# Designs tried in a protein design chat: VHH binders against Pleckstrin homology-like domain family B member 1 (PHLDB1). Part 1

Every score and structure here is a prediction.

Target 1, 115 residues: Pleckstrin homology-like domain family B member 1 (PHLDB1), of Homo sapiens (Human) (q86uu1r1256to1370)
Amino acid sequence: SKVCRGYLVKMGGKIKSWKKRWFVFDRLKRTLSYYVDKHETKLKGVIYFQAIEEVYYDHLRSAAKKRFFRFTMVTESPNPALTFCVKTHDRLYYMVAPSAEAMRIWMDVIVTGAE
Below, numbering starts at 1 at the first letter of every chain, in headers, positions and changes, except where a header shows other numbers; Kabat numbers aren't used for antibody chains.
ipSAE, averaged over its two directions, is called F for ESMFold2-Fast, E for ESMFold2 and O for OpenDDE. V2 adds 0.75 times the mean of E and O to 0.25 times the DockQ between the complexes of E and O.
[cut] marks letters that were taken out.
Atom coordinates printed by the task and the answers are left out, and those that the model quotes come from them; centres of patches stay.

## First folded at step 1 (VHH)

Design a01 (framework vhh_7z1x_3)
Fold by ESMFold2-Fast, scan of step 1:
Structure a01 (fold): chain B 115 residues (1-115), chain A 126 residues (1-126)
Amino acid sequence: as target 1 above (115 residues)
Amino acid sequence: QVQLVETGGGLVQPGGSLRLSCTASGFTFSSYAMNWVRQAPGKGLEWLSGISGSGGSTSYADSVKGRFTISRDNAKNTLYLQMNSLQPDDTAVYFCAKVRTYYDSSGYTFKYFDYWGQGTQVTVSS
């Protein structure tokens, strides 16, 4: 339960594109880091546990349009049913898991690690 | 066959209290950590609280710390959530969830919610 790693597709911050990234949850370092690939040689970003405010999965909202023809990033995801959100003080991260099992694993690990 | 059943939800006025129960069957209840999560109208799932298998350790989300209390009765296979000082923004469907630990072939450990209850509706309104 020290380290959890795997691929997730995350929405970009500046350019609104969905990119596959290798995520590493490190409970000892208290970080959720993401890399270009599984070799962990090119770091793209770090989410510190103390910055995490909320983790949630919105399967109901992911299937619905927002009022006034506005869409959430969850509804615009490549796979809304496998999309979960990590809210930090600075930004909201949208992530697509490769399976329902992986989504549950990641949400649990991030939520329990952020305690 | 694992089964989790939540009860105790209902309509309550702001400032009121409710106690939710989750009855578990199909597994050795005292051997697993249990959690409460909720889903408000139009929102995703929000983790609220967790308790170890023995009941010796508890944890809470900042949004409910000081107002909600998680507990368990292993002899009755029941998980509880005591909710005090309820606010309109506590309106949600409340779920109990069982924690499972998965060990992969590389020696890494993953924890996840492998079973969820059907949920119980809590509405806080005047």
Scores: ipSAE 0.000, ipTM 0.131, lowest interface PAE 17.1, mean pLDDT 75

Design a02 (framework vhh_8fcz_2)
Fold by ESMFold2-Fast, scan of step 1:
Structure a02 (fold): chain B 115 residues (1-115), chain A 124 residues (1-124)
Amino acid sequence: as target 1 above (115 residues)
Amino acid sequence: QVQLVESGGGLVQPGGSLRLSCAASGFTFSSYSMNWVRQPPGKGLEWVSGISGSGGSTTYADSVEGRFTIIRDNDKKMVYLQMTSLKTEDTAVYYCARETVYDSSGYYFRVDYEGQGTQVTVSS
């Protein structure tokens, strides 16, 4: 897939609050970017594909490797069952998808694009 | 070789109409959903409309609902976007895109291939 876009709810970096953001996967640029809204006028951040180490949604696996982040994910996520993680070299990103199908598609696109 | 060729763009006055066309080749056309996406000047891509492979299901962005109609002709391997009541905010390069997936929110889409685009300018 060349481009995938949609809303995901993302946990903030320093202030741990969940905010709705518009995500854009761009396979040609090898970036996953997120914006304030679907108009894509205010960029909030970029995840470079080469920095991605793994993508997962197993909450128990997260607990074993990242004790601090597990507590935030399982207790503060608006929907733990639809929460998935993108691990990069320097940061862990938590996202809530609007549905199980959306979560599957986003994870598939990111994993396939990062290879 | 997958090819998508857009046409039909141009200059039109507010309240006017245009029909965009997209000619597809190099794949089994009826097996894929088709979409129109656009890029306004200085902004990112915006999904506009989608139609299922059979043509039995259509969906539209809130900004164009009631004004635009997406149709396809599988025998001719064509998809069209009929635009009416055009507004200056509809000014953009319009792209034809193969394959999309919509979630229950209606705001998610995934596109596999985009054509070269056709410019639509709505101005007096």
Scores: ipSAE 0.000, ipTM 0.115, lowest interface PAE 17.1, mean pLDDT 74

Design a03 (framework vhh_7uia_1)
Fold by ESMFold2-Fast, scan of step 1:
Structure a03 (fold): chain B 115 residues (1-115), chain A 128 residues (1-128)
Amino acid sequence: as target 1 above (115 residues)
Amino acid sequence: QLQLVETGGGLVKPGGSLRLSCVVSGFTFSSYAMAWVRQAPGKELEWVSSISSSGGSTYYEDSVKGRFTISTDNAKNTLYLQMSSLKPEDTAVYYCAKTEVYYDSSGYIFKTEYFQHWGQGTQVTVSS
């Protein structure tokens, strides 16, 4: 019902490091935007709802797929139990929620989409 | 709509060099990690090398370190594998793949979509 806002830790697309970003779910614009911080002055990216193909808990998807190889050199999730994925046509986003409750809320609003 | 087309394979003598290319279309190339994987006759698929979406981080299987170099050209939507000091053991069909990075309790895993994003491959034969 309300606009969903909050911090999530996002894996960088270019540098494999985890960055804390302020995310805004906007039902009217049908966008998931992320900013440097809660003041929403420096936009870092936008995910359009229509571009989203899948949303899933990282731990569940990992169990279902064939594992081809493993690398310890890639930065690990700071909390795998709170990690979820948003797959768009162009990119896969890995995000860590601050709590199980926050993860459930974010998953629900993203999966349901803008209504 | 995603398409991956591998080229550049051929017959080469031990110690020789080849450059493999993979032309990508149907997605934003610079947003994904990419990989080269190979399959020798009668053997299982083997990961060879991966490159981060930025091109800033590269990873190699131990048997090819120092001999192979993975790179990208975003302007051409092309992934490359420069192969030098080739050995008979490098004989295989080489495939490029869009790589999803997954996490589990043991760390990050690079995965290839075995049956969805692979092209026809390009044959590399090292013989003499």
Scores: ipSAE 0.000, ipTM 0.111, lowest interface PAE 17.0, mean pLDDT 71

Design a04 (framework vhh_7nfr_2)
Fold by ESMFold2-Fast, scan of step 1:
Structure a04 (fold): chain B 115 residues (1-115), chain A 125 residues (1-125)
Amino acid sequence: as target 1 above (115 residues)
Amino acid sequence: QVQLQESGGGLVQPGGSLRLSCAASGFTFSSYAMSWVRQAPGEGREWVSSISGSGGSTYYADSVKGRFTIARDNVKNTLYLLMDSLKSDDTAVYYCARGKTYDSSGWTFRAFDIWGQGTQVTVSS
């Protein structure tokens, strides 16, 4: 897929608040960009494919062990079952997809793009 | 040489069953989480299932829960995927992959550092 776009809810970096952002995966540019809304006029950030190390979502099973860090992440998410993480060298990005199918699609395009 | 080699794929009718195997060599198999990942023609990679190094924890994609079972034999250094009630949507090349990072947060994509060559599974009449 050349371009994939849609809304995801992401955790803020400065404050632990979850905000709806418009994400654009662009294979040609090798970027995952996020904007305030679908008009794509106010860019909030960009994740370069080459910086992506990991994409994962097994938070619920990990949280069953009651590890403090994992429990906190699961508790803070507005929908833990639809939450996935993109790990870069610099930081972790936690995102909530609107559905299980959307989560699968987003994870697939990000992993494929990062290759 | 560190390597993974899949086998067991083939043509099967809808509702049928298959057992995939992955032979691992060149590393301490029991120390690593292992995964099955599939790729249908023209689509991206889709994670299917993962198993912890000890075999004590298993994880499944929602699309295969209740139909597929992941297992491992650490004495034989072999990973398995037991596939029941196969559907046409399960048609794909199935890859065995070693999870590079197995941590307390679960399994990771991208962190897979070795892959098998894949085995084709075709579900059709």
Scores: ipSAE 0.000, ipTM 0.114, lowest interface PAE 14.3, mean pLDDT 75

Design a05 (framework vhh_7mjh_2)
Fold by ESMFold2-Fast, scan of step 1:
Structure a05 (fold): chain B 115 residues (1-115), chain A 126 residues (1-126)
Amino acid sequence: as target 1 above (115 residues)
Amino acid sequence: EVQLVESGGGLVQPGGSLRLSCAASGFTFSSYAMSWVRQAPGKGLEWIGRIYTSGSTSYNPSLKSLVTISRDNSKNTLYLQMNSLRAEDTATYYCARVSTYYGSGSYTIKYGMDVWGQGTTVTVSS
């Protein structure tokens, strides 16, 4: 698909709170953008596909790491079983899908779009 | 043809510095992430680092303090600056174009390399 849209709950970068955001994957632009709501009038951020290093949902892999500052927030997610991570060269994004099916779809779209 | 050509290798004294260049041709250089990889005599390939299209970099933690990767899109050229060279840095240095792919059976994006240069040899010796 050229474009995929939907709501995901995202952990904030500066303030560690979980907020519902409207995500738009655009294959032609090679961007994953997120907005306040589905009207796409207030952009909150953009993830460039060239910046993505990993997309994963393995709970063991995303568990707290040996380094003190390498904490994963998966265990504090509103729904750890539906949480997936997008690692870029400058930060890690944590997102909660509304269902297991939605999580699989979003991960598939992001992985294939980054190619 | 798609081609990468490394240059700048040679003999360097221990403690010295060296800058390697990689000239790209036959593709839109600015649209690709690029990487540096080295291979010491009798050893396997060792990844040095990667520079994304944004200019951001990712390094092998073991080498991060010793190297800097940069690029000049106007010249289609990739650079590797190396400082405080030691005998153990003796190797053939390759530049490579980064490709991304999906790992079978996983949801992890993997970074591969689909185009490689011929390499340039760096010898650190007194």
Scores: ipSAE 0.000, ipTM 0.177, lowest interface PAE 11.2, mean pLDDT 78

Design a06 (framework vhh_7z1x_3)
Fold by ESMFold2-Fast, scan of step 1:
Structure a06 (fold): chain B 115 residues (1-115), chain A 126 residues (1-126)
Amino acid sequence: as target 1 above (115 residues)
Amino acid sequence: QVQLVETGGGLVQPGGSLRLSCTASGFTFSKYAMNWVRQAPGKGLEWLSGISWSGGSTSYADSVKGRFTISRDNAKNTLYLQMNSLQPDDTAVYFCAKSGTVTYGDYVIRYSFDYWGQGTQVTVSS
């Protein structure tokens, strides 16, 4: 009964560029879909919840501890502090939320849906 | 109760091989990515390898790429690390680690692991 929608900036898979996409989280369908814009008329991709292995936030507060991190934030991110990752069987998705609050909400709903 | 138990460590000569095993219980093993991490004497933790929930994707640290192979048997709830061409610098305690499902907050994520085994000692010497 709950569908969450909003804009996130996503790193491309084949071409490494950051693009604003409209994301739709659908608990019933077990999908996280992304579109060109909020009109939801041009689908660009789908992440199936069954394929999601991990959702995490990789923020480096100390360079001295960098050797202990397996995942580092992509330096090309327009806002590394608001960048979170969705790891699936096939690929790693990097997403930038518009705010810290939005990032918490997106991570929570994706994890809850993937469980 | 989540448990990860490593076995297969021991003493081996340079150039030798060892196969480590990690038996998992208390969670649905086939739904989570698994990892191998080591700690050499007097050194910090070093991530070595990871494997996806299905076994279809693997990744390796540059220090072990081409020498170590990670694999899993979901029917047996077991993770493996095949170690070939072992060198004295591979001497360490080897840990099995389960990937976490969510990480967020003010804390720095050193690695996204929520459960660890107790480790198994690997010594490479003549």
Scores: ipSAE 0.000, ipTM 0.154, lowest interface PAE 12.7, mean pLDDT 76

Design a07 (framework vhh_7uia_1)
Fold by ESMFold2-Fast, scan of step 1:
Structure a07 (fold): chain B 115 residues (1-115), chain A 125 residues (1-125)
Amino acid sequence: as target 1 above (115 residues)
Amino acid sequence: QLQLVETGGGLVKPGGSLRLSCVVSGFTFSDYYMAWVRQAPGKELEWVSSISSSGSTIYYEDSVKGRFTISTDNAKNTLYLQMSSLKPEDTAVYYCARDYTFKVGSGTTYYFDYWGQGTQVTVSS
């Protein structure tokens, strides 16, 4: 299967809150889509593979946390050890995986698919 | 406060066996992949094996496949490395490490953020 599915907790872009979302990685469509839940009826966003610049581990544990304005703040992850980042042309996405194994799988499929 | 403590190293003859243990404290053991990494005299660090918290995903370096077995006891917060058919080339300090390694296609980026102090394994006649 060219598709990977599962729950990840994602930090919001403009409002810095952590939301559980159902992610679908589709290598054939070249998209990483996220929905409200596993029924995949309400799409919340799409990350196109061509927009992905890098995937890396959580800098939230090592970096100083700074708040400059209401719309440009960094919040601490609910689980820093299971947090990884997807950087695109438009924004940085912070993701929390349900386990270390899930985190490895997600990072591998995203990086490999985006290449 | 975060600690990884290795034990079980020693001197063994070629063909012998040893069991290494790593007791973890200061973090939730089940949230991480754990690894064994070794350093032979005058050589670079070499990744040996990794295991997921559930124990369902295990990786081995090619030179130790079939000879070493990595396992965990989550109730004891302990990581093990059972070593058999030991060779002089296995002589090294063995480190327990918290594992953030990820794979990109056929490439692998090894990254470990916390390490134990290591335990010496010497294989000689």
Scores: ipSAE 0.000, ipTM 0.298, lowest interface PAE 11.1, mean pLDDT 77

Design a08 (framework vhh_7nfr_2)
Fold by ESMFold2-Fast, scan of step 1:
Structure a08 (fold): chain B 115 residues (1-115), chain A 124 residues (1-124)
Amino acid sequence: as target 1 above (115 residues)
Amino acid sequence: QVQLQESGGGLVQPGGSLRLSCAASGFTFDDYAMSWVRQAPGEGREWVSSISGSGGSTYYADSVKGRFTIARDNVKNTLYLLMDSLKSDDTAVYYCAKEYRFRYDSSGTVTDYWGQGTQVTVSS
């Protein structure tokens, strides 16, 4: 399919909390969009492929101790082993996949779509 | 085959210093960021520090900023962690980790690569 969709947990940009969002990868539009839920009626944001610089596994939030977490501006990931990053020109997105296989698929389709 | 081998751990007194090394093989070392992660008894793994492939960017956990320095030697394919002003809270097994990611020109299975670890004990 030309479109890949599914749930990922994303760290908020302004409010540093982790929220479940429905992501839609659209090859024709060259966008990665995220919605409140799978009905795709309330759009929360769009990542344009041309803005993507890098996709990688992020150890920055993995396995952080409680003490470290207290002194950071970002929320620790609910599942560090399944957390990956999408770096754009404007910001760094932290995402948690539901499984290792899902993380591999998402990273692959995003990188392939971004050229 | 990706292989990571840590060394340099040991017993040191509070306030002491230690240098950890990680010998890497099986991949183009300077293409990947490298990290140090530690695990204390009864705790989960805690990220300590990361360094970009070129060595131009370094990142540190708040608990170790100003005390630890991450470095790499891309000619020798070796990652280092220089640890100063060690505290009892730094007692842990330290692991070397290779970053994994897809690139625009590649596809395949993405796998975490971790070494065997090296024990650091800070005690008098």
Scores: ipSAE 0.011, ipTM 0.175, lowest interface PAE 9.2, mean pLDDT 76

Design a09 (framework vhh_7z1x_3)
Fold by ESMFold2-Fast, scan of step 1:
Structure a09 (fold): chain B 115 residues (1-115), chain A 125 residues (1-125)
Amino acid sequence: as target 1 above (115 residues)
Amino acid sequence: QVQLVETGGGLVQPGGSLRLSCTASGFTFSDYAMNWVRQAPGKGLEWLSGITSSGSTISYADSVKGRFTISRDNAKNTLYLQMNSLQPDDTAVYFCARGDYVFKTGDKTYTFDYWGQGTQVTVSS
């Protein structure tokens, strides 16, 4: 499908807190946009498909590296098993899906859109 | 101990096909995303394909799209790579790697925690 919508919890860029946001995947525009709520009236940000470099599971990478961050500690995910990451050339996005099924669907549409 | 063992490599003629297998042991295979990576003579590592733990999400590098197919059998702890329409420049050592990647672009250093010793694929007439 050309459009997919739903709630995901995302980590803030500057303040490391987790916020619930309404995400809209739009294949025609090649964007993944997020809003304050499902009414789609207040846009908070846009991830452009052409900027996506990596998509991966956060908990697996964290376990493999076992490293401490310099200067600032990153807040632990509220649900590591349902957390996935989208890396663009500008920044790293951390998202928590409401269920394993939702995570599968979101990762599928994002990867398909990025290709 | 964690172990990944690749098999199925060999000599094949241009236009031919090969199926690579990677058998995993020492960990719960169904909990991890798996990847195929290759290294051609005198070149760096090239990520080819990734598959999520359940097998529901699959991605490919542009160089192999339409020719290679990744799959997994969690009951047998085995990862597969079906390679069709092989060309001489597919000649490389092919590695099975355990990691967190589902999709990756570019030629940056890969972050895998375990990988096998590789299997040689040579495409020549």
Scores: ipSAE 0.041, ipTM 0.456, lowest interface PAE 4.3, mean pLDDT 78

Design a10 (framework vhh_8fcz_2)
Fold by ESMFold2-Fast, scan of step 1:
Structure a10 (fold): chain B 115 residues (1-115), chain A 125 residues (1-125)
Amino acid sequence: as target 1 above (115 residues)
Amino acid sequence: QVQLVESGGGLVQPGGSLRLSCAASGFTFSDYEMNWVRQPPGKGLEWVSGISSSGSTITYADSVEGRFTIIRDNDKKMVYLQMTSLKTEDTAVYYCAKEWTIKHESGTTKVYDYEGQGTQVTVSS
């Protein structure tokens, strides 16, 4: 499958607001792009596969930080059970999937596309 | 060279039925779990149903349980999705997917590898 599309809710960088974005995984172009909506007219960002270092469940990482660093502020997702993280060379991207199955599929296509 | 070719989609009215087919090639079909996944308009991928390599274990998403039936024919290398009592919420592109396992730092994730263009199911009046 060369292309995967769908909505994910993404954490904003500056304001920490969670916003619904249309994601396009394109294995041929080796990009994960996100747009304002499904019309793919207003591009908000691109994650290049070569920049991806790992994909993991953010809520598990957040729980670990709370356990050992209780005085450190931890950013929580509105739905921790459906939240995953894409770590790149530059930054962390936090995404909330619409279902557990969608989360697995998105993580998998990103991991396989990046490698 | 894993190949999965979906067919059988179309336009139906609410309450209608469709049977989707998936023809597999390029791997030992009888060794792998087969799944159906779908992508509704404007949404991400959603797992629908799975059937074990032998056919002995079958699972369904809550949204389709009781309405959909997954079947496989290992001799013909086919997997099917029999859909009944279709609802507008079932409108999606349906993909046939072979299960594969990916290991990563957070654990082990099952991947549903789908390769075709899928088959469009539209439920509307």
Scores: ipSAE 0.000, ipTM 0.095, lowest interface PAE 17.8, mean pLDDT 73

Design a11 (framework vhh_7mjh_2; at its last look DockQ between E and O 0.69; V2 from the best seeds 0.00; counts 0 for: pae E 13.8 > 2)
Fold by ESMFold2, look of step 2:
Structure a11 (fold): chain B 115 residues (1-115), chain A 127 residues (1-127)
Amino acid sequence: as target 1 above (115 residues)
Amino acid sequence: EVQLVESGGGLVQPGGSLRLSCAASGFTFSDYYMSWVRQAPGKGLEWIGRIYSGGSTSYNPSLKSLVTISRDNSKNTLYLQMNSLRAEDTATYYCARELYYFRTDSSGKTEYYMDVWGQGTTVTVSS
């Protein structure tokens, strides 16, 4: 297929919290875009295929929890087993898929699109 | 421990077909890209192809018409189907686990990073 659409949860860029975004992979446009929701009316970001350097499973658990004195601030992925990374020349994206099958599909389409 | 074990090699006549298997254990097989690589006697390693975790494939252009890679994630098994075998296909065939990423340099070459290899299975094509 030329297009893959679906919700992924990603770590925010400025505010470090996990945000649900509607992702659109488009092989013809050579972009991985994400929107506020499935209506695709508010674009939040674009990842160009040529900017992608690496796609990998988060085997080092890099999205780990942080602890402050007296309180726990949880920055850990809500589902570490379903978290994968897309590294671009500017940024490291942490993404959580809704299932293992969805994670395989997303990683596969992104890798083959970036080749 | 992480292991890959190839099987299905042996003696086959020219023009014949053969299916190799690679049994994976000690890791979540469905999360990884997998490759087949071969080495003919006295030659260097030759990459055959890769299968992505979702089942898409990428092949060495020189071998694309001769081979088919598949996987069965429910059985943790990788397969290599070879058809119309020739004497030059005599080699040791290895399966390998990839690190789930790639890099393209200025030459347009994709570099392959493989961290786990099987022991190999030998295919001999002779009459």
Scores: ipSAE 0.000, ipTM 0.191, lowest interface PAE 13.8, mean pLDDT 79
Fold by OpenDDE, look of step 2:
Structure a11 (fold): chain B 115 residues (1-115), chain A 127 residues (1-127)
Amino acid sequence: as target 1 above (115 residues)
Amino acid sequence: EVQLVESGGGLVQPGGSLRLSCAASGFTFSDYYMSWVRQAPGKGLEWIGRIYSGGSTSYNPSLKSLVTISRDNSKNTLYLQMNSLRAEDTATYYCARELYYFRTDSSGKTEYYMDVWGQGTTVTVSS
């Protein structure tokens, strides 16, 4: 499909908290955008496909390891098993899918779209 | 122990078809992208294609019309269907588990980090 939409929980960049955001994968625009909610009225960020370097499962529990740094306001993933990473030139995104199937779908579309 | 075991190789006539299997064990198969790679005698490794965790696929453009990759997560098995085989398809075929997808910037080159490999299964296409 050209567009895929749905909620993911992502870790903040500066504030290492987990926020639920509405993601929009647009193959034509070559962007992965996220909004506050499904109405897509307030854009919070855009990931351009060309900026994406890596996409992988967080099977090493990198997000969980950051929990050790409690004083840095880094919080453990709400669901490590459903956490995957999108690495860009500027930022590493940690994302939690609502289900295993959702995670697979999102990873697939992001990887295939970024190709 | 993490392991991949290929099977199904053998002698086949030109124009024939062959289906290879790769049995995975020791890890959650469904959590990983899987690829097929081959190596012809005296040549380097050639990437055939990949199947993602959700079942979608990506192929080497030079081989796309000749191959189909599928997976059965319930059986922890990866498959490679090959049709219209030619002599140049003679090679050892490997299945591999991919750790992640990597893309270089300006070149557009795609790299696949495969951390687990099978022992390979040999396919010989000959009259």
Scores: ipSAE 0.018, ipTM 0.340, lowest interface PAE 4.9, mean pLDDT 85
Fold by ESMFold2-Fast, scan of step 1:
Structure a11 (fold): chain B 115 residues (1-115), chain A 127 residues (1-127)
Amino acid sequence: as target 1 above (115 residues)
Amino acid sequence: EVQLVESGGGLVQPGGSLRLSCAASGFTFSDYYMSWVRQAPGKGLEWIGRIYSGGSTSYNPSLKSLVTISRDNSKNTLYLQMNSLRAEDTATYYCARELYYFRTDSSGKTEYYMDVWGQGTTVTVSS
């Protein structure tokens, strides 16, 4: 009951490509972990709640978008309406949810955090 | 124009129930957290509870057994169901749209700010 899990499509860190990842929110550990798939055998990364600065919908914030003009590149979401962002002190994470309902549920669990 | 309009207030007998509505317009209602706040005559504002964009709720612990907050995103409407009303529940009830700020000071708490308020609807609990 303290865990929320599911697939989200995440923008890559070094290579700006979108990859499907299995996300697990653990209220006890206060972590958002992502794996290659639902078997949770290959951990790709962890977002610690104490590092989160902001959580917001991509379509409501132009500042969330990284843009290149001449020597910069625009990183576009495959579905901007279902994209939400988690900003940490280290980096921005862009995630695409499978549906509007799923996106709002993920936002709820991340924003309420340690509650 | 961004607007919130409350309705459903009125006179209720002690022990009765009442459902308040809040009609939202001018913004994407489903993307926002919404709160209910009340103000009794001669008193300050008292936060009742919040509903998150995904449907989760958080309540003032002193009021949790009295109220239920819900939303219908297809109708851009927020609801407050109140049961077992007492004379001390007499107040003007406001709905409000919330912004949030995630705290990074290791407290693990999210701060909430109300940026748009309705005009209020008055509930009087009296025999």
Scores: ipSAE 0.048, ipTM 0.474, lowest interface PAE 6.2, mean pLDDT 80
ESMFold2 (binder alone), look of step 2: mean pLDDT 80; pTM 0.790

